# VH-VL binders against q0aze0: the designs that were tried, part 284

Target 1, 268 residues: q0aze0
Amino acid sequence: MKIILVNNRFKENTEKKAQEIAGQLSALNVEVIIDNGLDEPYAGTVDFIMVLGGDGTMLRAARRYGQRAIPVLGVNMGTVGFLSNIEINELAEYLPLILREEYSLEARMMLEVAVFQQQSLLTRVFCLNELLLRSNSPRMLSFALEISGQKLEPYRGDGLIVSTTTGSTAYSLSAGGPIADPQLDAFIVTPVASHIINKRPLVVSPEREISLHLLEEREAIIGIDGQIKMDFGAENRVLIKRAPHPLLMVNLKAKPFFTSIDRSLQRQ
Below, E stands for the ipSAE of ESMFold2; O stands for the ipSAE of OpenDDE; V2 stands for 0.75 times the mean of E and O plus 0.25 times the DockQ between their complexes.

## First folded at step 13 (VH-VL)

Design W8 (framework fv_inotuzumab; at its last look DockQ between E and O 0.37; V2 from the best seeds 0.00; counts 0 for: pae E 8.2 > 2)
Fold by ESMFold2, look of step 13:
Structure W8 (fold): chain C 268 residues (1-268), chain A 121 residues (1-121), chain B 112 residues (1-112)
Amino acid sequence: as target 1 above (268 residues)
Amino acid sequence: EVQLVQSGAEVKKPGASVKVSCKASGYTFTNYWIHWVRQAPGQGLEWIGGINPSGGYTTYRRKFQGRVTMTADTSTSTVYMELSSLRSEDTAVYYCTRDYEGTYLFSPDYWGQGTLVTVSS
Amino acid sequence: DVQVTQSPSSLSASVGDRVTITCRSSQSLADYYGDTFLSWYLHKPGKAPQLLIYGISNRFSGVPDRFSGSGSGTDFTLTISSLQPEDFATYYCLQGTDQPYTFGQGTKVEIK
């Protein structure tokens, strides 16, 4: 069995712990590839991905591996988040189940984000929580939103969030969007400080295509899962679709979403 | 060994442009951002912006928006920074530096040797 | 913009001294996802800056044990436990959590 062990090199306790766990797994004849964020994602076939850290580390793992249909287990190393399943001190208890593949999988929708300059594709990335368009200056943006070619009345404000249901408890919530059941596939489109009073958050079918572009020359940024940032100008547009594959999250320990919402949000 | 090698010193007149190169070696070029930081005489370090060679994404500090352009050539593993409409205040040593792709968190690890740009009439 | 302010702006010290430099941010450097990126650099004239500490407290590869970092929220510290001749330089903190990324104004450590 071959496992990718994902950690964050820039958090010292996770790097040391990752090495310790890799040693333990190797002693059990499990081949371990460590992804601490410094190298290209491992391209070979693997059976399982174990993420050591919080929701941020899981977001990076999802971006790097989420389209490969590999089971991904979140192992919490401190603050309880929405994307971990077990605690680090429980790993020894659950390891036999992992090795015997005695677990279920929960599918989580991801976004496919394509950024263009005029007609040319600049990049395509995948994300688990959200894309943020926001102003990079004290001035508000004026921008256009199209949903499957249907042009909405222009937006004016600080920006816009296009989120998955998984991302509904992240930045979208802070901007006034709803909490969504992560078992649903949907886009949640949440304005940020809209100057247009009647612009409400929208919940949109995952079969739609969402397009954004600026209507005036302004300094703006596209943010992806709060981790990728790029300048966005009047010459650019972004197209957002449901990604071809969901993230396959491992479920070893029951995590009742609805009964734990308040506890999980308070700890973030 | 990771290396960032910059082009040589430049002397320019006000209103001109300068284009500084930064050639990377010893690592996978497209896995890391290249950022630019400058130091004017007697001043501290000032971040200018960065480019992700993998998609050509750029981010620029607001005060430079509109007169800085960064480009990448993956065939030569080289990043260029062009600063236009030069003023005497732009006299500085310009550094390129490397940062990991895929995070908004900035902690550059390796730096170029610096390029002195002098703007005088 | 997030401002980071170092203290002191300069200091004089002897080889073997313990040196402490502080960096204060105008706002918390913890981001929405709980990550904090505060780093420390050493800079000598005519040389490129060198990374010493990243993520508040992690020594970069090859950095001697005498360098340590600590802090949280808005207040951060670089400590050199026993100053060596090669440590006379200007030190900068950098907040890398929120754009524009900003450096402190620098602390010059001079031989007494």
Scores: ipSAE 0.012, ipTM 0.565, lowest interface PAE 8.2, mean pLDDT 86
Fold by OpenDDE, look of step 13:
Structure W8 (fold): chain C 268 residues (1-268), chain A 121 residues (1-121), chain B 112 residues (1-112)
Amino acid sequence: as target 1 above (268 residues)
Amino acid sequence: EVQLVQSGAEVKKPGASVKVSCKASGYTFTNYWIHWVRQAPGQGLEWIGGINPSGGYTTYRRKFQGRVTMTADTSTSTVYMELSSLRSEDTAVYYCTRDYEGTYLFSPDYWGQGTLVTVSS
Amino acid sequence: DVQVTQSPSSLSASVGDRVTITCRSSQSLADYYGDTFLSWYLHKPGKAPQLLIYGISNRFSGVPDRFSGSGSGTDFTLTISSLQPEDFATYYCLQGTDQPYTFGQGTKVEIK
């Protein structure tokens, strides 16, 4: 068995813990590759990805490895989040199951986000949670939303979130979006402080495409998973699609999503 | 082995432009952002801006906006920084440095050897 | 802009000495997920800067064990447990959380 250990390069002592775990795995005749995010992603075949850290680390790992269809296990390092399955102190207990491949997989839809400058592609990113468009000033944005070529009435407000169902418990929730079943594939389109008070979130089929662009010369920002930030202007457009591959999240420990929502939200 | 090799020292007059190159090797060029940092004589390090070689997206420090242009040539794995309307205060050693692509959070790991740009009348 | 202040600006030490450098930011360097983009660099004249510590306390590849980092929020520390001859240089902390990214003013470690 070959495992990639992804550690949170932005947390204290995560490298040390990764080395410790790598040693334990090696003692069990597991080949281990540690990815601290500074080196190039391992290009070879691997059987398993273990993410050591919180939601932020998982989001980075998803963007880095999600398209490779490899089982990804979130191992929480003492933080609160929705994307980890077991705690670091539980790893020893569940390690035999991992080695025997006795676990279930949950396919989580990811977004394919493409940002354009005129006709040129600036960047393409796969992300697990959401794309955010927001104003970079106290002024409201005026922007166009198109869904599968259907042009909606112009939006006016602070911004817009396009989220996966996984991301429904992230920033979309804070903006008033619905909590979605992670087992459901869908886009959640949540207005951020819309000028129209009763502007409702949209639940959109994953088969559709979502397009965003500004209708005026304003300074805006796009955010991806709360970690990527890009300037966005009138000459830019965003195209959002379902990623061609889902993230395969490992489920070793049953976590009742709906019964734990309140608890998780109270901790954030 | 990751290497960033910069072009040689430049001497310019005020008002002129300078273009410094940074050739990357030892890794996949389009997987990492390249940023530029300078150090004026007797001063500290100052971030100038960065470019994503994959697509050419750039971000500049506001101080340099309008005067700095960063470009990337994927065929040669080279990033360029051009600074125009040079002034004496632009005299510095300019460094290119690599960072992880797509984070937009700056944690540079490898650096070029530096390029001295001298602006004098 | 986020201001980053190092202390001291300079210090004199001997081989074998324990050296401590501090870095303070004007605001927390933790992002929404609690990730902190604080790095330490070693810089010698005429050479490229070298990454020592990333993410507060993680040693970069090839960095000796005598280098360690710690801290959280706005206060960070680089420690050299036993100064070696090759360690005499200028050290910089870097915040990479908010643009514009900013360095500390540097700490020059000189031979006593």
Scores: ipSAE 0.384, ipTM 0.785, lowest interface PAE 1.7, mean pLDDT 92
ESMFold2 (binder alone), look of step 13: mean pLDDT 90; pTM 0.928

Design W9 (framework fv_inotuzumab; at its last look DockQ between E and O 0.71; V2 from the best seeds 0.00; counts 0 for: pae E 3.1 > 2)
Fold by OpenDDE, look of step 13:
Structure W9 (fold): chain C 268 residues (1-268), chain A 121 residues (1-121), chain B 112 residues (1-112)
Amino acid sequence: as target 1 above (268 residues)
Amino acid sequence: EVQLVQSGAEVKKPGASVKVSCKASGYTFTNYWIHWVRQAPGQGLEWIGGINPSGGYTTYRRKFQGRVTMTADTSTSTVYMELSSLRSEDTAVYYCTRDYEDTYLFSPDYWGQGTLVTVSS
Amino acid sequence: DVQVTQSPSSLSASVGDRVTITCRSSQSLADDYGDTFLSWYLHKPGKAPQLLIYGISNRFSGVPDRFSGSGSGTDFTLTISSLQPEDFATYYCLQGTDQPYTFGQGTKVEIK
């Protein structure tokens, strides 16, 4: 068995833990690669990815490895979030199951975000939570939303969020979006401070494509998973699709999502 | 071993343009952003902008917008910074530096040796 | 823009001395997930800057143990526990959380 340990390069304690776990796994004849995010992603084949840290670390790991169809386990290290399955102090208990591959997988839809300038692709990113388009000034944006070629009425407001169901409990929720079952594949399109007071979020089929562009010369920003930021202008367009591969999240410990939502949200 | 090797020193007249190159090696070129930082004589370090070699997306400091152009050649693993309408204040050592691919998260790890650009009449 | 101020601008020290450099930002440098993009660099004339510390307190690969970083929010510190001859240089802190990215004005560590 070959495992990648992903830790948070900005949290020394996660690195230390990764070293410790690597030693333990090596003693069990498991090959271990440690990825702190500073080095290039390991290009070789691996059987399992263990993410040590919080949601931020998981989001980075998802962008880094999600397209490789490798089981990914979130191991929480004292943070509050939605993307970890077990706690670090539980790892020893569940390690035998991991080594025997006795776990279930949850396929979580990811976004494929493509940003263009005219006809040129500037960047393509796979992300687990959401794409945010927002104004870079106190002034509202005017932008066009197209869904599978259907042009909606122009949006006017601070911005727009396109989220996965996994991301429904992230920024989309703060913007008034619905909480979605993580087992459901769908886009959630949530307006951010729309000029139309009753502008409602949209739940969109994952088979559709979503396109955004500005209708005026304004400065905007694209945000991805709250970590990547890009300038966005009138000459740019963004195309959002379902990623070709889901993130395969390991489920070792059953977590009652709906009964724990209130508790989790109160902690954030 | 990660290396960033820059082009040689330049001497320019005011109003001219300068193009500095930065050749990267020892890693996958398109996996990391390249940024440019300069240091004027007796001054500190000043961030200029950055480019994602994968796709060519750029971000510039507002101060330099309209005068700076960054490009990347993936075939040669080289990034270029061109600064136009040069003025005496642009006299500085210019450094290229590697960073993680995420924008607005800047933690450069490796740096070029620097290129002195002198602007004088 | 985020203001980054180092203290002191310069100091004189001897080999073996404990050296402390501080960096203060005008606003918190932590992102939404608590990651702080505060780095420290060593720079010698005619050489490329070298990364010492990233993420407040993490030593970069190959950096000696005598270098350490600490702090949170807006206040950060670089400490050299025992100054070595090769450590005489100018040190910079860098905030990489918000654009435009900004450096401290630098701290020159000179031989006493």
Scores: ipSAE 0.528, ipTM 0.837, lowest interface PAE 1.1, mean pLDDT 92
Fold by ESMFold2, look of step 13:
Structure W9 (fold): chain C 268 residues (1-268), chain A 121 residues (1-121), chain B 112 residues (1-112)
Amino acid sequence: as target 1 above (268 residues)
Amino acid sequence: EVQLVQSGAEVKKPGASVKVSCKASGYTFTNYWIHWVRQAPGQGLEWIGGINPSGGYTTYRRKFQGRVTMTADTSTSTVYMELSSLRSEDTAVYYCTRDYEDTYLFSPDYWGQGTLVTVSS
Amino acid sequence: DVQVTQSPSSLSASVGDRVTITCRSSQSLADDYGDTFLSWYLHKPGKAPQLLIYGISNRFSGVPDRFSGSGSGTDFTLTISSLQPEDFATYYCLQGTDQPYTFGQGTKVEIK
């Protein structure tokens, strides 16, 4: 068995811990590729991805590997979140099940985000939680939202969030969106400080295509999972679709979403 | 081996422009941002901006907005930084440096050898 | 803009000495996920800067274990446990959390 061990390069002493765990796995004849996030993703075939860290590390792993249809296990290293399944001190207990592939998979919808300048594609990014469009100045944005060719009345406010159900507990929640069951496939469209009275959060079929562009010159930003940020102006347009593949999350230990909501949100 | 090789030193008059090149090798050029950092004599390091070569997306420090342009040529794996309306305070060593595109966050690993740009008249 | 300030600006030391350099940020460098984007660089005259430490305390490939980093929030430290002849250089911290990305003003470590 060959696995990728995804590590977070932006936390203290994580490299030493990752090497320790890699040694434990190698002693069990597991081939281990450590991905500490300094270089491009490992391109070769692997059987399993193990993510060491909290939700932030899982988001990075999803962007790097989520379209490769490989099982991904979140291993918590001390921060309670929504995307880990087991604790680090439980790894030895569950490792036999991992090696025998005795686990279930939960599919989590991802977004495919394409950013254009006029007719030219600038970048294509996948995300697990959300795309954020927001003002990068004290002034409000005026922007257009289109859903499968249907032009909605213009938006005016600080911005807009297009989220997956997994992302419903992230920025979308802070902006007034609903907590959604992550087993549902949907877009959740949440206005940020809208000055248009009747702009409510929308829950939209994952088969729709969502388009955004500014209606006047303003400094704006597109954010992806709170980790990637791009300048966005009147010459730009973003197109959002369901990604071709969901993230395949490994479920070894029952971690009921609904009974854990309060505890998980207090830790973010 | 990852290498960033920059063009040679330049001497310019105030008001002119300068274009510095940074040729990358030893890695997949389009998967990494190239950023530019300068050091004026007796000063510390100052970030100027960066470019994502895969689509040509750029971000610039506000003080350089309108005077700096970064471009990438994927056929030669080369990034260019052009600084216009040169002033005496633009005299500096200009470095290109590489950062993975995983996030916008800046933790560059490999650096070019530097290009001295002198603005005098 | 996030400002980072190093202390001391300069120091004189002998081979074998323990050296400590601090870096203070005007605001927390931790994001909502607790990730901290603080790095340390070594810069010698006539050479390009070299990455020593990323993510507060993680050594870059090939960096000797006499270099260590620590800290949290707004206060960070680079330590050289036993200074070697090749360690006489200027050291910079870098915050890479928010644009514009900013370096400390530098700490010059000179032979006594």
Scores: ipSAE 0.462, ipTM 0.779, lowest interface PAE 3.1, mean pLDDT 88
ESMFold2 (binder alone), look of step 13: mean pLDDT 91; pTM 0.931

Design X1 (framework fv_ragifilimab; at its last look DockQ between E and O 0.01; V2 from the best seeds 0.00; counts 0 for: pae O 15.7 > 2, placed apart)
Fold by ESMFold2, look of step 13:
Structure X1 (fold): chain C 268 residues (1-268), chain A 122 residues (1-122), chain B 113 residues (1-113)
Amino acid sequence: as target 1 above (268 residues)
Amino acid sequence: QVQLVQSGAEVKKPGASVKVSCKGSGYTFTGYWMYWVRQAPGQGLEWIGVINPDSGGTTYNQKFKDRATMTVDKSISTAYMELSRLRSDDTAVYYCARGHEYETYLDYFDLWGQGTLVTVSS
Amino acid sequence: DIVMTQSPDSLAVSLGERATINCKSSQSVLYDSNNKNYLTWYQQKPGQPPKLLIYWASYRESGVPDRFSGSGSGTDFTLTISSLQAEDVAVYHCQQYYSTPLTFGQGTKLEIK
C-alpha cells in the first residue's frame, strides 16, 4: 500500500508529524510519499491520501489530487477544521481501519475553472470551495454572468462568488449565500456587495456552464479557494463547469452536518 | 539535473527579428509557467511575458505585445520567444525563467536560464 | 503598473557588518485572502542570471545562508545581510508578483568597503 502524506511546508509541527507518521507506516510495510507543497504533485499510483493540517492544506490537496479518484482523509492537527474527519490524537485508533479499507467515501463536487485571454485558453485549474471575482480597486465592477448561454442582467458591485456546496459555508456564506448540503452537486452564485437590489444568490444545476467577463475595464482579480490569485481584466473570460471527478473524502468518524449548523445558529 | 539552457548570442540589425530558445530538462516541462525577462546593459530586469507550456496560452507585458511572440514545442521541452522589429534599445540579455507555482502565473522564479545576449546595431 | 523602488542604488559595507536594502512598492502587494506579501528578492552576480533568495517577503529559499533575511509588509520591504561575506558582492533585485506586469526594482549594487 502506498499513501501520500500532505502537510504545510510553512508549519514545522506538521512537517515533523508527517515524518513521525511516515516512520510508523513504514514499520507496517506501507510505502509513504511526503508532499509538503514544494515539489510537483506525485504522479505515480497511490491508494490513499492523508492530509495533516487544517482546511487550507485540504484545499491544496484537493486541487493537486482531487481529479485522481484517490481517497483523501483530513486529519486535524490542532484547530477544528470543516474538512477534517479525525484528530491527530485519534490516528492510532483509526489506522487499522484505514489499512483494511474499512471506511466510507463522501463525494464532494469540485469546480473546473478555465481562464481565457483574448479568447485563447490561458489556464485550467480545479477548485474545492469557490472562485471569487472581485474588484482590485475602490471602484465597483460591472460584469456579465452567463449560465449555459443565458445572459443575465449585468451585475454591479464588488464581485461575485461561484462556489460548490462544500464552499457554501466559506466566503459565500459571509457574502449572504445559503448554506448547502455538501452532498449535493450544485453551483451557488453569490453577489458580493451588489449595487443592484434584485441580484440574489442563485443555486444552479451542476450541468450548467457559468461564464464571467467584465463589461468595462477595471482592475479585478480571480481568487481560487482563497489561496490562488490571478489578474482579471476586460480581455479575460472565465468558464466554470463541474469538474470531471469529485473529491473522495474518507469518512471514519461521523460528523453530522446539519446538527453542527443548528448549534452554530443557536449561539447567535 | 533541473536546468534551463538557452540558445547562443545573436547579433541583429535594426528592423530584424530574433528568436531565442529555452530548453527545460530534469522536470515536467508542462507543469510550470515559463517566463521571459530581459536586462539591458546597466539596467534593471524587465518582464516580457509568460506562457503556459501545457495550453500554449500567453500573457504579455503591454510594452511588448505587438512585437513579442512566445511559443512552446512540448515534444522537445522547449520554449521560444521571438522579438520583431528590433531597435537598438532592444540590446539586452534575454532570460527564460520557471515559476515555482503551477497554479498561477503571479509568481516568483526559482530557476533561470543562463541568458542570451542579443545585440542590435546598425 | 506597480512600480518597485529600491534604495539605495548602491552601497558599500565592510566585511562582517550589516547590509540593509529597501524596496518600496507603489501599492500594497499583500493579498488579504491568503495573508501573503507577493514580494521576492534575487541576488545577481556579474555575468550570471538572478538567483532566488527570499520569497513571500520573508521566507528563505532552500540553500540560502541564514545571514539573509527579508522583512516588511504591504508596501515597504527590507533585505538584510546580517554579516557581510565576500561572496555577497552582487546586485540585489526585489520583484512583485501581485499583478501583471510583473515588475522589479532597479537593483541595488552591494560592494565591500
Scores: ipSAE 0.831, ipTM 0.909, lowest interface PAE 0.9, mean pLDDT 91
Fold by OpenDDE, look of step 13:
Structure X1 (fold): chain C 268 residues (1-268), chain A 122 residues (1-122), chain B 113 residues (1-113)
Amino acid sequence: as target 1 above (268 residues)
Amino acid sequence: QVQLVQSGAEVKKPGASVKVSCKGSGYTFTGYWMYWVRQAPGQGLEWIGVINPDSGGTTYNQKFKDRATMTVDKSISTAYMELSRLRSDDTAVYYCARGHEYETYLDYFDLWGQGTLVTVSS
Amino acid sequence: DIVMTQSPDSLAVSLGERATINCKSSQSVLYDSNNKNYLTWYQQKPGQPPKLLIYWASYRESGVPDRFSGSGSGTDFTLTISSLQAEDVAVYHCQQYYSTPLTFGQGTKLEIK
């Protein structure tokens, strides 16, 4: 068995724990690769991904490895979040099940985000939470939203979020989006400070494609999962669709989503 | 009192199966891994396997993987070890033992049952 | 598999004298990440199960007399009884829990001379 341990190099406690766990797994004849985000993603074949840390680390792991259809376990290091399944102090208890591959998987839809310069592809990213388009100035943006070829009325505001149901409890929530059942596949399109006060979030079928472009020459930014940022201008467009593969999240411990929402949100 | 109490001695014929029980009391049964170890007469100790009483997860010594089955009944805080296709060299005292730490499932044992003698003879 | 070898197989020591039992592992049981030796010692009296004496190579279990001590690192370990008492007559076992399968030494029988 080969396992990737994903941690955050900027959090010393997660790095130290990764080394400890690596040693323990090695003692069990498990090959371990540690990914702290410094290097390129490990290109070799692996059987399991263990994410040590909070939601941010999980998002990075999902972007780096999600397309490879590898089981991913979130191990919380004492932070508040929605993407961890077990606590670090529970790892030893569940390790036999992990090694025997006796666990359930929950498929979480990811986004495929493609950014273009006219007809040329600049970048393509798979992400677990959301794509954000926002103004890079105090001025509002004017942008066009198209869903499956249907052009909506132009949007005016600070920006727009296209989120997965997993991402519904992230930035979309802060912007007034609905909380979505993670077992549901859908896009959530949430306006950010829309000029139209009654502009409501949209819940969109995962079968549809979403495109965004600016209607004016303004300085904007695209953000992905709050971690990747790039400049976005009038010559750019973004295309969002369902990723071809979901993130396979390991479920070792039952974690009721709806009963934990209030508690989790209060701690943030 | 914290203790492990095992079932009584067994006499079996070659080819038969034996199932030994181990009841924990005085502590949270699901909070500790349960290990099985045997000792042939005049010989050293031999690890058979381990079970997580809470999840039911098991890990076996490869030597016994095809013959040993560990189970638990949490409702009565009891662990079981069944050994099939018995042969004469399976004659031994079989112990259940509680793991001490929770850092890994690799552990040492701080609590032992009294042992169960299993005799395999024609 | 890590093979544990004890020496001697049997030992006779006079009351009040020092008893020394050795245990060697075929591979190091020192964990580099935490600098701990995954080695334990048990005492087993006739008709009884083993009793935990030493863990992490050198730490005494609660209730174990001070005359018992463990030392060593890597592949070579020693259990020492500084002053042998009559109640110390038993078989002593070392065990590694560094990797699976968990393995034990063959045991050392300690008697009074």
Scores: ipSAE 0.000, ipTM 0.458, lowest interface PAE 15.7, mean pLDDT 91
ESMFold2 (binder alone), look of step 13: mean pLDDT 95; pTM 0.963

